# VH-VL binders against q9umr5, part 374

Target 1, 268 residues: q9umr5
Amino acid sequence: SYKPVIVVHGLFDSSYSFRHLLEYINETHPGTVVTVLDLFDGRESLRPLWEQVQGFREAVVPIMAKAPQGVHLICYSQGGLVCRALLSVMDDHNVDSFISLSSPQMGQYGDTDYLKWLFPTSMRSNLYRICYSPWGQEFSICNYWHDPHHDDLYLNASSFLALINGERDHPNATVWRKNFLRVGHLVLIGGPDDGVITPWQSSFFGFYDANETVLEMEEQLVYLRDSFGLKTLLARGAIVRCPMAGISHTAWHSNRTLYETCIEPWLS

## First folded at step 17 (VH-VL)

Design ye75 (framework fv_nofazinlimab)
Fold by ESMFold2-Fast, scan of step 17:
Structure ye75 (fold): chain C 268 residues (1-268), chain A 123 residues (1-123), chain B 112 residues (1-112)
Amino acid sequence: as target 1 above (268 residues)
Amino acid sequence: QVQLVQSGAEVKKPGSSVKVSCKASGGTFSDYAISWVRQAPGQGLEYLGEIIPIFGTANYNEKFKGRVTITADKSTSTAYMELSSLRSEDTAVYYCARTKYTILEGFSDFDYWGQGTMVTVSS
Amino acid sequence: DVVMTQSPLSLPVTLGQPASISCRSSQSLVWSHGNTFLNWFQQRPGQSPRRLIYKVSNRDSGVPDRFSGSGSGTDFTLKISRVEAEDVGVYYCMQGTHEPYTFGQGTKLEIK
């Protein structure tokens, strides 16, 4: 039989967005128990990410306990960061495949329509003033705002991303790394036509340097220092990269070709 | 001048469905979320759900989940609310209202409302 | 769901006198530092609701300064300093902090 699948949605989202994904899974893996978590839906998706991690943790514990052979996670957009933290804070998770579906794993820095929607009077160059305040860190989008021109502020002020990436020290870092390394497969999905995740390579742990040149995962300090286990996972052959062009941000969970190519193979 | 203009009154039989429209004018439709609220005769206001056109996402009050569907057509700047399996207690005026989500200024809930659409469910 | 309780439900007032409406929530409406999503709406007979106050105390453009909102946490008040004839209608408080959004029962303001 197939392992259960847990789905974690993104910003301003709900379980409704995943109806096509569920159809695809049912077609290729009939009998799979799929749970789409209806927590932090709509505007509640703007709540601080550590609060979301706590709520999702409470929801996934009984599902994981019921499935001793393991579970799979499919985590979309902002939800991929929630799942990153879940894998680190849970001493006993039994996740086989963690499928990160166009998630800003190294953060976000872009003047997209989404950013203008939430910050209509701000430019990306000025958001650091708001996001790196204690007040701004009470909003999920600021928890992964990563301004490459103010890296010192990001390292000191980020209450979430800098900590889970091991970019700033934390008492639990060693345990978080050990827990994260228990994952069977890290499946990274994203593409150049997403239009929201900026840079799109953030979905593959790439990111801007101070000149806004994208450096890929293997050139990042977090990888080179193996801060939370990326280098170890890559050496084990546990990281899968599945880029696909032609897919916009809101279409990752409803594209059949994407599902067959990047998701289906990892749903044992 | 920002306006939300709704479709006209509907009379429906029990068990049928109704689809009400809400056309935004005087501004950019994609800049805000559209919510649906109803009011039964002589009663208070009840929230049904919300769509955020720019994200393509909708969320619903659990009380109506499975019966209500909210959609948006950006090309016509129009949001729709469809309610199925109609009962006599669904007789109400249905309103659309807009919300602006900003971080610095805070959320601006229901700043403009449509004129309302009377939906009567009778046999 | 968050329950919003208004009092009084019926408010007869003499013209030119002050009026006050209370709204209590079953849970805190504080989102974060400085953000509490409590709104007040006025509905005149036969008309759509019109927002008067947003985020506890911010008055909408075109709303007379006779209207003011105050409160914190779970206890909120709408005050009208000098009631005018045009103020007749039903007043609703509404919370946007927790899903689903919920409204109070409404307070009917009438001239004596």
Scores: ipSAE 0.737, ipTM 0.865, lowest interface PAE 1.4, mean pLDDT 92

Design ye76 (framework fv_nofazinlimab)
Fold by ESMFold2-Fast, scan of step 17:
Formats: sequence, C-alpha cells, structure tokens
Structure ye76 (fold): chain C 268 residues (1-268), chain A 123 residues (1-123), chain B 112 residues (1-112)
Amino acid sequence: as target 1 above (268 residues)
Amino acid sequence: QVQLVQSGAEVKKPGSSVKVSCKASGGTFSDYAISWVRQAPGQGLEYLGEIIPIFGTANYNEKFKGRVTITADKSTSTAYMELSSLRSEDTAVYYCARTKYDLLEGFSDFDYWGQGTMVTVSS
Amino acid sequence: DVVMTQSPLSLPVTLGQPASISCRSSQSLVWSHGNTFLNWFQQRPGQSPRRLIYKVSNRDSGVPDRFSGSGSGTDFTLKISRVEAEDVGVYYCMQGTHEPYTFGQGTKLEIK
C-alpha cells in the first residue's frame, strides 16, 4: 500500500483545483489515500499564515498518527509556505516527501495581474508601505511579500516568512530547524512560464538581490548559515529540483507530464 | 452600465443536469469574483459557490460539493453554474452576483446581481 | 456554518414612520484585521436583490440616506428613518466574514 498524501491548496483555492492530480495519483498509485484539506478556502486564504498553520496542523495530526510508515505532502503556491511552517512547528511529523508546487519559498516581488486584482492602485515598488505595516501583516499575501529594495523593512516587519526562513532571530529557531530536518525529501517544482511567482526561482529558494539580479539557493545567506536546514538537506541528497518550462501558474496540478516527471517518483 | 445577464428559464427532470450562464458587461469581467445564489419559491437566499476568473479558482458550499461546478470563459466574459443529479428540492431561481476583493477598500460583496434564472425540476 | 437570525420576520409599518430590522450572528463577524463584513440587501417583489449597505454602515451609491446600518460583533441593525411606498419588499442581512456566506431568513416590510 502507498503512503497517504495530504494536499494543501493556494490563494483563493479549494479541493476542486486538484481533481486532475487525484486522477493521476489513482492511475499510477492505486489505493493511495489522498486528503485534500478544505481549510481556509476562497476568501479565508487571505487570513494570516500563522493562523492557517494552526488550523492545518490540527487537521494533519490525526492523519499522520494513523500512518506510522509516513505521509507525503503536496503543497501548491501559497500552500507551500503553510507546509514549510507546519514542518517546523510539529515536533512529531512523519513527512517523507514534501512536494512544493510553484511556491514562493523566498517570497514574492511581482507586478502581476494578481497584485492589481488585490491592490488595484498599487505597484510592486510601493506595496512595501502597505505590507510592512501591522495592518498589512494581517493578510497572507503580505506575509511573504519580499521587496528586495527594502530588505531592512522586510526583515523587521515580516511576521512570517523572515522568521520561518531564519532571516532574523526567533526563540524557537533551533527547534524549528530540528523539526524541519525530519523531512525525507524536499521536492521543489517551478518554472519560468509560471507568470505569477516572481521571481520564479523563489520556488527553488533563489531570489532577487538589491539590483534585481537573481541569486540561486546556494548563494543565499539562509543556505550558507544553514538557518533552517537547507544546506544539511542538500548534503544528505534530500533536495530534488524539478524545473519545467511551458507551465502557467494554474496548470501545475493538472499537467500529466509534470506529474510523471516531478511528482510520481516521490509518492512511495 | 454594469449588467449581469443570465440565460433563460429551464424545466428539467429529476436526475438530469442544468447549466445556467451569466454574461458580464459594462465592467471588466476578470476584475471580479462571480458567485451563485439560489432562492426557492417563497424562501430565502442560499449561497452555492464562487469563481475567480483571474485566478482560475472555484470554491463551493459543502452542501453542494460534488453536484455543483462553476466555470468561467474569459473570452466571452461569461460564468457558468452547472448543477447535476437534480431533485425537486433544487427548484429555485438561480442568481449570479459579483464581488470585488480590494484589500485597501475592503471586500465589496454582491454589489450587482443578474436578473435570475428559474430552474424547475419536475416529472 | 454561521447562522444569521433576523427579527422581526414580518414588519407592518405606517407610511412616513421609522422602521428597524435586527440581525444577529451565531459567532463574531469581525475579520482578523478589525473589519466586519455584514451586508444588507433589499428585494422588491419580482426583482433581484439589491445591496443597500456593506461593511455594517456604508451606503451604496444611489441608496437614500434614510437607510442606515449599525452594529458590531454579533448584533446589527438596519434602520429606515421614514418609510416610503417603494420600500415594500424583503430585507436580508448577509455575512461574508466566514465561509460559506450566509443570509438571514428575511424580513418582509409591508405598508399597514
């Protein structure tokens, strides 16, 4: 029998988006118990990420407890950040493969149609004024807004991403690192044609410097300092990178070739 | 002038499916979420679900999950609501309504409504 | 699901007199950042609902100032300062804070 799979959706999303993913899993790994968590659906996906982490934690505990052989996580877009924090705050998780589908792991800095939809009068260059306020940090999208031109403000004001990435100190950092390192495999998926995640390399722990030049994971201070275990995981051979061109943001969970190449091999 | 124009009345047999359309004009279709609400004769309003065309995402009231599907066609500025496995209890006027998610101004829930589509389920 | 309870369900009123409708939610409608997503709709006979009030107390463009909304937490009120003949219809409160969105049962306003 295969290990159970838990799916965590993204912004404004629900279990409906994963109907094709469920079909693919059923075809290649028949009998797999797949649970798509319908928490913080639609509008509630805008709630602060720490609130979402608490709710998802309560939902995954009984699933993990029933599967002593382990579970797999598939976490899409914003959901990948929820899963990042979940793995850090849970002392007893038994996650084998954590599959991150086009998630902004180092943050977001894009002037996209999505930004204009939520902030019609804002540009990426001035959104820091809203997001790095206490009011802005009450919205999930601002919890991972990472303006490379105002890094001091990001480090001081981010109530979520800067803490989870170990970019500033936190009392629980040592415990969070220990917990995250329990993961068997960290499978990172993303690509240049996503159109939403900006820079797309954020899905692979790369990000802009102050000149908007992308620095890859191994050049990040977070990696070099091994703040939450990326360097240790890479040394263990536990990080898998699977970039794919030609896939738009809303197609990662419904592309068969992507599934067969990047997801299927990690669903034992 | 903002308008949401719905398709005409339908009479369906139990066990069949119905698909109602909602065409948006007078505003940018992709700037809004489109929700579906129904009203049985002489009764109150009941929420079915919502689609956000720009994100390609839909979410549904648990009561209708598995039977309701909401889709959007951005090229024609039209949203659709399909309800399957129809029962007599599904007889109602079905409305589309729009919502704007502006984080600075706050959420503008159901600011404009379609004219309604009567769906009658009988044999 | 959040239950929205309106009172009265039937409201006969004399032309020119004030009218008041109450709406109570089974749990707090305060969003995490302090905003409250409570809306009021009017449905005239044979017509689609029309929004009158959003976020507790904000009137929509074109809605007469004789309509006002107030309240906080779980208790909300819609007031009409001077009822006119065109106000006949059913009034619904609706919450958008928690999914699924839910409506009150409706209050039928009639002229005596």
Scores: ipSAE 0.737, ipTM 0.868, lowest interface PAE 1.4, mean pLDDT 92

Design ye77 (framework fv_nofazinlimab)
Fold by ESMFold2-Fast, scan of step 17:
Structure ye77 (fold): chain C 268 residues (1-268), chain A 123 residues (1-123), chain B 112 residues (1-112)
Amino acid sequence: as target 1 above (268 residues)
Amino acid sequence: QVQLVQSGAEVKKPGSSVKVSCKASGGTFSDYAISWVRQAPGQGLEYLGEIIPIFGTANYNEKFKGRVTITADKSTSTAYMELSSLRSEDTAVYYCARTKYDVLEGFSDFDYWGQGTMVTVSS
Amino acid sequence: DVVMTQSPLSLPVTLGQPASISCRSSQSLVWSHGNTFLNWFQQRPGQSPRRLIYKVSNRDSGVPDRFSGSGSGTDFTLKISRVEAEDVGVYYCMQGTHEPYTFGQGTKLEIK
């Protein structure tokens, strides 16, 4: 029988966005129990990410408990960061495949429609003044704002991303790493035509240096230090990279070819 | 101010569907979320759901989930609210209203409303 | 869902006198760092609602300064310092902190 699938949505989203994904799963794996979590829908997706992690944790515990053979996570956009933290804080998770669907795993630094819509008078170059304040850290989007020109401020002020990436010390870091390493497969999906996630390589743990040159995962200090287990997972053969061109940010969950190529193989 | 112009009154039979439009002028459509609220005759206001047109994301009040669908057409700057399986209790004036999500200034909820569309459900 | 309770539901007032409407929420409406998404709307007979106040106490452009909002947490008040004939209508409070957004029952302001 197929393992249950838990879906975690993104910014301003709800379960309705995943109707095509559910159709694809039902076609290829009939009988799969798919739960799309309707927590922090709409504007509540702007709540601090640690608050969201706590709420999603409470929701996934009974689902995981009923599936001793394991579960799969499909986590879209901002939801991929929630799932990163879930895998670290849960001592008892039994996640086989963690499928990260165009999520800014190393953070966001872009002048996109999302930035203009939420911060209409701001440019990416000055958003650090807002996001790296205590006030700004009360909004999810600022929890993963990663300005490559102000890395010292990011490391000091980020209450979420810098901690889960092991870029700043935390008392629980060794336990979080141990928990994260229990995942069976880390499936990373993203692409150059996303148009929102900036740089798009953030979905694959790549990110800008101080000159805005993208350095890939293997060149990142978090990988080289093995801060939360990426180097160990890669050596184990547990990281899958599935880039695909031609897919915009809101289409990752509704493209059949993407599903068949990048998602379906990991839904045992 | 910028206008939200709604489609005209509808009379529908029980079990049918209705689709109400809300046309936003200029930059309103791309800059704002569009919400739908209804008001039964002599009653209060009830929220149905919201769409963010430029991102194509929508969310719904659980009470109406499965019956309400909110969509947007960027080319005509028009949001739509479709309500299916109509009952006499769905007789109401349906309003669209706009919201700006400005993190720095704070959320500006329902700052402008459409003129309303009367939907009557009768046999 | 957050329940919004208004009192009174019927408010007869004499022209030129002050009026006050209370709104209570079943849960705190504080989001973060002073952001509380509590709004007040006026609906005149036969018209769509018009927003008067947003974020507890901020008056919309074009709204007379005789209207003021106050409150915190779960307890909020709309005050009209001097009622005029054009103020007749139904007043609604609304919370936007928790989804789904919810409205109070409405307070009908009537001239005595």
Scores: ipSAE 0.762, ipTM 0.879, lowest interface PAE 1.3, mean pLDDT 92

Design ye78 (framework fv_nofazinlimab)
Fold by ESMFold2-Fast, scan of step 17:
Structure ye78 (fold): chain C 268 residues (1-268), chain A 123 residues (1-123), chain B 112 residues (1-112)
Amino acid sequence: as target 1 above (268 residues)
Amino acid sequence: QVQLVQSGAEVKKPGSSVKVSCKASGGTFSDYAISWVRQAPGQGLEYLGEIIPIFGTANYNEKFKGRVTITADKSTSTAYMELSSLRSEDTAVYYCARTKYDFLEGFSDFDYWGQGTMVTVSS
Amino acid sequence: DVVMTQSPLSLPVTLGQPASISCRSSQSLVWSHGNTFLNWFQQRPGQSPRRLIYKVSNRDSGVPDRFSGSGSGTDFTLKISRVEAEDVGVYYCMQGTHEPYTFGQGTKLEIK
């Protein structure tokens, strides 16, 4: 039979967004037990990411315990960062495929309608003043705000992303790296027409330098230093990159061609 | 001026579905989340769910999950609440209300309400 | 779900006298950085609810200053310093900290 699938949603989201994804899985892998976690739905998705990681950890432990052959994670948008941290803090996870659907793995730096909705008078150039304050770090979206023009502030103030990426030292870094490396496959999905994740290459561990030129994963210090295991995973053949054009941010979980190409092959 | 205008009263048979609309004035629709709340005759207020049109995301009260669907059409600045498998207990006035999630000015829960839509379920 | 309990449920008041409504939540309504999403609504007979107070103590524009909200954690109060005839209606507290959002039972304010 197929391994169970655990789905973690994104910002202002809930299980309802995944109804098409569940239909696709049922069609191609009938009998798969799929659990879409309804934790931190809607407004609660704005809570600090470390708090969300703790809550999702408690929910996934019994699911993983019932599946000794392993489980798969499908984590959408902000949820991909929750899953990144989850894999690092769990000493005993048995995740085979971690499927990241358009998640800002290196952070977000975009002046999109989405960001303007939450910060109407802010530009991406000045949001660092809010996000890198202690007040701002109590909101999930600020936990992965990565201003390439204020990288020193990001490194010192980010309470979440800089730590899980190993960009700033943490006492648990060695254990987190060891835990993360237990994952079978890291499946990265994203694309140029997403319209929300900025730069879109953040979904593939690429990001802006100080001149807003995108540097890909292999040029990042976190990769070169192997801070949390990306270089080791790539050498092991465990990283899958699946970019697809023509898909907007809210459509990653409901596009059949995307599912068949990027997700279905990894749901053993 | 903010205005949420709802569709007119409905009389439905048990087992049918009802779809109520809530039209927001001009540019306010994209700035806000729209929630649905009902009130049975002589009773209190009960939350059904919320949609954030700009993200296309909807969240539901578990008591109604599987029966309620909330959607939005940004081109017409209209949110919809559809309730299926109607029972006599669903007889109520259904309200839409808006919420603003502004980090700079603060969150504003249910600051303006529609006029309400009476849904009567009778055989 | 968070249970919101209002007291009293029936509040007969003499014109010009003060009125007070209590609201208690079954768990803390404190969110990040001390934000507490407790709101008060007034519903006049035959009308839609109207928000009076948001985030415990902030009055909406156009709401008379005779209305005030206070409280913290799980215990909240709505006070009307001098009740006027137009204040007749049902008052609801509501929490927005935990989903699903929940309302108190309502307090019916009537003139004696």
Scores: ipSAE 0.617, ipTM 0.827, lowest interface PAE 2.3, mean pLDDT 91

Design ye79 (framework fv_nofazinlimab)
Fold by ESMFold2-Fast, scan of step 17:
Structure ye79 (fold): chain C 268 residues (1-268), chain A 123 residues (1-123), chain B 112 residues (1-112)
Amino acid sequence: as target 1 above (268 residues)
Amino acid sequence: QVQLVQSGAEVKKPGSSVKVSCKASGGTFSDYAISWVRQAPGQGLEYLGEIIPIFGTANYNEKFKGRVTITADKSTSTAYMELSSLRSEDTAVYYCARTKYDMLEGFSDFDYWGQGTMVTVSS
Amino acid sequence: DVVMTQSPLSLPVTLGQPASISCRSSQSLVWSHGNTFLNWFQQRPGQSPRRLIYKVSNRDSGVPDRFSGSGSGTDFTLKISRVEAEDVGVYYCMQGTHEPYTFGQGTKLEIK
């Protein structure tokens, strides 16, 4: 029988977005128990990410306990960051494949429709003033805002991303790294036509330097210092990169070719 | 002038589906979320769900999950609410209403409403 | 789900007299730093609801200043300082802090 699959949605999202994904899984892996977590749906997706991590943790514990052979995570967009933190804070998780579906793993820095919709009068160059305040850090989108021109403020003010990436010291860093390294496979999916995740290479742990030149994962200090285990995972052969062009942000969970190429092979 | 104009009254048989439209004008459709609320005759207001047209994301009141589907067509500035497996207790006036998610000014919940669409479910 | 409880449910008032409607939530409606998503709506017979108050105490444009909202946490009040004939209708409180959004049962205001 196939390992259970747990799905974690993104910003302003719900389980309904994954109906096609569930159909694909049922076709290729019939009998798979798929749980799409309907926690922090809609506007509640704006709650602080640590609050979301706690709620999702409580929901996944009984699912993992009932599956001694392991589980798979499929985590979309912002949900990929929730799953990053889950893997770090749970010292007993049994996740085999963590499938990160177009998630801003190194953060977000873009003047996209999302930014303009939530901050109509703000540009990406000015959002650091809001996001790196105590008020801003009470909203999920600011928890992974990563302004490459104010990296010092990001490192000091980010209550979530800088900590889980090991970019700022934390008392639990050693334990979080040990826990994260328990994962069987880290499957990274994303692409240049996403249109929301900026830079799109953030889905592959690449990000802007101070000149807005994208540096790939292997050039990041996080990787070079092996802060939370990326270098160790890559050396084990546990990191899978699956970029695909032609897919917009809201289509990753409903594209059959993407599913067959990047997701299906990792659902044992 | 902001207007949300809904489709006309419907009479449906039990077990069928109904699809109500809500056309936005006078403002920028893409700047708002569109919610659906119903009101049974002589009763209070009950929330069904919401769509953010610019992202195509929808969320639903758990009570209606599996029966309600909310969609949007940006080219016509129109949101739709489809309710399936109709029962007599689904007889109600269905309203669309708009919400703005402005992080700086705060969320502006249900600032403008459509005129309502009466859906009658009878055998 | 957050339960919204209004009192009274029936409110007969004399023209020119004040009226007060209470709304209590089963959970705190505070989101963050000054943001509490508690709204008040008026529904006149045969009409769509109209928002009067948003974020506890902010009056919508075009709403007479005799309407005021107040409260915090779980306890909220809508006051009409001098009831006029046009105020006849049902008044609903609504919370937007927690999904699903929920409404009070409604308070029917009638002139004696």
Scores: ipSAE 0.735, ipTM 0.869, lowest interface PAE 1.3, mean pLDDT 92

Design ye8 (framework fv_nofazinlimab)
Fold by ESMFold2-Fast, scan of step 17:
Structure ye8 (fold): chain C 268 residues (1-268), chain A 123 residues (1-123), chain B 112 residues (1-112)
Amino acid sequence: as target 1 above (268 residues)
Amino acid sequence: QVQLVQSGAEVKKPGSSVKVSCKASGGTFSTYAISWVRQAPGQGLEYLGEIIPIFGTANYNEKFKGRVTITADKSTSTAYMELSSLRSEDTAVYYCARTKYDILEGFSDFDYWGQGTMVTVSS
Amino acid sequence: DVVMTQSPLSLPVTLGQPASISCRSSQSLVWSHGNTFLNWFQQRPGQSPRRLIYKVSNRDSGVPDRFSGSGSGTDFTLKISRVEAEDVGVYYCMQGTHEPYTFGQGTKLEIK
């Protein structure tokens, strides 16, 4: 009776991280078929996001085909960007709720302890030299690096985020927008105590301007131009914003209150 | 000065569990991944899994999934590998090794190894 | 899983002569049309493995110049230009491109 749920993990992650989430779903929606995709686990999560999109696409096709009433997606951290692209490239997806769990939807600009793991000798002000190179674009983290002080380089070099956000032209943009707009609900989750996603408002399509002042979704050019359908979805009543304080980046999938407030209502 | 120091040898009975520790020093723990590899007597190397301590995430070789658990304690700079439902074929030297995930320089796989911990499973 | 095949498995060599070890993978080890994560390790009797080469051809600090790595795609080689007595041990190739990481079965280098 409940629609199947497909879970897409984040950077350096695997299905194991979602055991508490699966417990919560089983308690509130018993009988739900939940598939946590074990693709691009661990190191493979650093592979280019377009490669990950293709692999996840191959995995979700048979799941969606078996569920004519639709499916739900829960996509964590970097996984939320994979799911954004997946919904755009699939001409026939039947996703009802796309639940984006603390994902950097407008990109990342922060060198928190987590990013120092991958850039141990660099400050965020210097990462544009690495990420906007051909070498850097071979890594997923650089595919959504968004330096607000080097917007021209971001627009020219980003092989993924600038394209999926409609910030740079692409031949498939019109089709991608049409496909994305088929989603039933876009549920955005995030919060100020995440500690990794910088700015945290990126999870809600907000982002830094050139002075590092956060502009919210409705002030973004991608929203105002309706580049991939955000304005249309909001007008339709299809965007849900669920911010919650007190939750660190690695706790979004294991907090019961978060689940009950932000996720449970969207799992029909 | 970089060192990975493992706990001492263990003798276990079939069906029990063993937990081996790997203490990192010299600034290793906060910047590196820790992997576990085993070697049965007279045989080759076999990968069990890896943890990214800063993130708390672990990934496992499917062959050991359900029996192996890798954890990290950031306060003591120590990674642990626990293997349950022990069998005689689990008798091996268990090694921890570190990996640096540096985007600029490239990945540096298994650059330093612990001294190894002999785990013997006997009746 | 990616299968790593080494040859020869036993390599008796005369002191001062060159030695060569082959490593072949069942799948391409190229990562995103760019880098290749192929590593070589040495294990002396009773000791932990020591890395000699990473990313196909990059020699680790402190590893003698006589060791070199080469190859691409699925075919890789470790060469020792002049074997010395301290080189006795087992040599392993290892791929880090695909999870789970896998090792070759090992090549035992011994002096004739």
Scores: ipSAE 0.719, ipTM 0.859, lowest interface PAE 1.5, mean pLDDT 92

Design ye80 (framework fv_nofazinlimab)
Fold by ESMFold2-Fast, scan of step 17:
Structure ye80 (fold): chain C 268 residues (1-268), chain A 123 residues (1-123), chain B 112 residues (1-112)
Amino acid sequence: as target 1 above (268 residues)
Amino acid sequence: QVQLVQSGAEVKKPGSSVKVSCKASGGTFSDYAISWVRQAPGQGLEYLGEIIPIFGTANYNEKFKGRVTITADKSTSTAYMELSSLRSEDTAVYYCARTKYDIFEGFSDFDYWGQGTMVTVSS
Amino acid sequence: DVVMTQSPLSLPVTLGQPASISCRSSQSLVWSHGNTFLNWFQQRPGQSPRRLIYKVSNRDSGVPDRFSGSGSGTDFTLKISRVEAEDVGVYYCMQGTHEPYTFGQGTKLEIK
């Protein structure tokens, strides 16, 4: 029988966005118990990510406890960062496949429609003024704002991303790394036509340097230092990279070809 | 002038579905979230759900989950609220309203409302 | 769900006199410092609701300054410094901090 699947949505999202994904899973893996968590829906998706992590942790504990053979996570967009933190803070998670569906794993730096919608009078070049304040850090989008031109401010002010990526020291870093390394497979999905995640390579742990040149995962200090286990996972053969062109940000969970190529193989 | 214009009154039989429209003037549609709120005769206001049209993301009040669907058509700047499995208790005026999510200035909840659409469910 | 409780539900007022409506939430409506999503709406007979106040105390453009909002956490007040005939209608508080958004029962303001 198939392991249960837990789905964590993205910014302003709800379970309704995943009805096509659930249809695909039912068609290829009939009998799979799929739970789409309706926590922090809509406006609540803007709550600080650590608050969201705590709430999702409470929701996933009983699901994981009922599945001794393990579970799979499918985590979309911002939800991928929630799942990153869940895997680190949970001493007892039994996640086999963590499927990160176009999530800004190294952060976000772009003038996208989401940013224009939330910050209509701001440009990416000046958003650091708002995001790296205590005020801004009370909003999820600012928890993973990563301005490559103000990296010192990002490292000092980021209350979430810099900590889970091991870019700034934290007392729990060793335990978080140990917990994260229990994951069976880290499946990274994303692509150049997403249009929201900027740079799109953030979904694969790549990111801008100070000149806005993208450096891939293996060139990142967090990888080279193995801060939370990426180098160890890659050496173990546990990282899967599945880039796909032609898919916009809101279509990752409703594209059949993407599902068959990048998701289906990892839903044992 | 009028920024949110709703479709006309509907009379439906129990068990059927109703689809109410809310047409926004250009910038209102793309820059705002559109929410749906109902008011039964002589009763208060009850929230059904919300859509962000430019992204097509929607969220619903758990009470109506499975019966309510909110969609958007960017080409016509129109949001729709469809409610299925209608009962007499669903008789109400249905309103659309807009919300601006501005992190720096703060959220502007329900700053403008449509004129309302009376939906009567009778057998 | 957050329960919003208004008091009084019926408010007869003499023209020119002040009126106050209380709104209490079952949970704190504070998102973060400076962000409390408590709103006040007026619904005149036969009309759509009209927002008067947003974020506890901010008046919408075109709303007379005789309307004011105050409060914090779970306790909020809408005050009309001198009631005019056009103020007849039902007043609702509404919270946007927690999904689903919820409204108070409404306070019917009538002229004596």
Scores: ipSAE 0.707, ipTM 0.856, lowest interface PAE 1.5, mean pLDDT 92

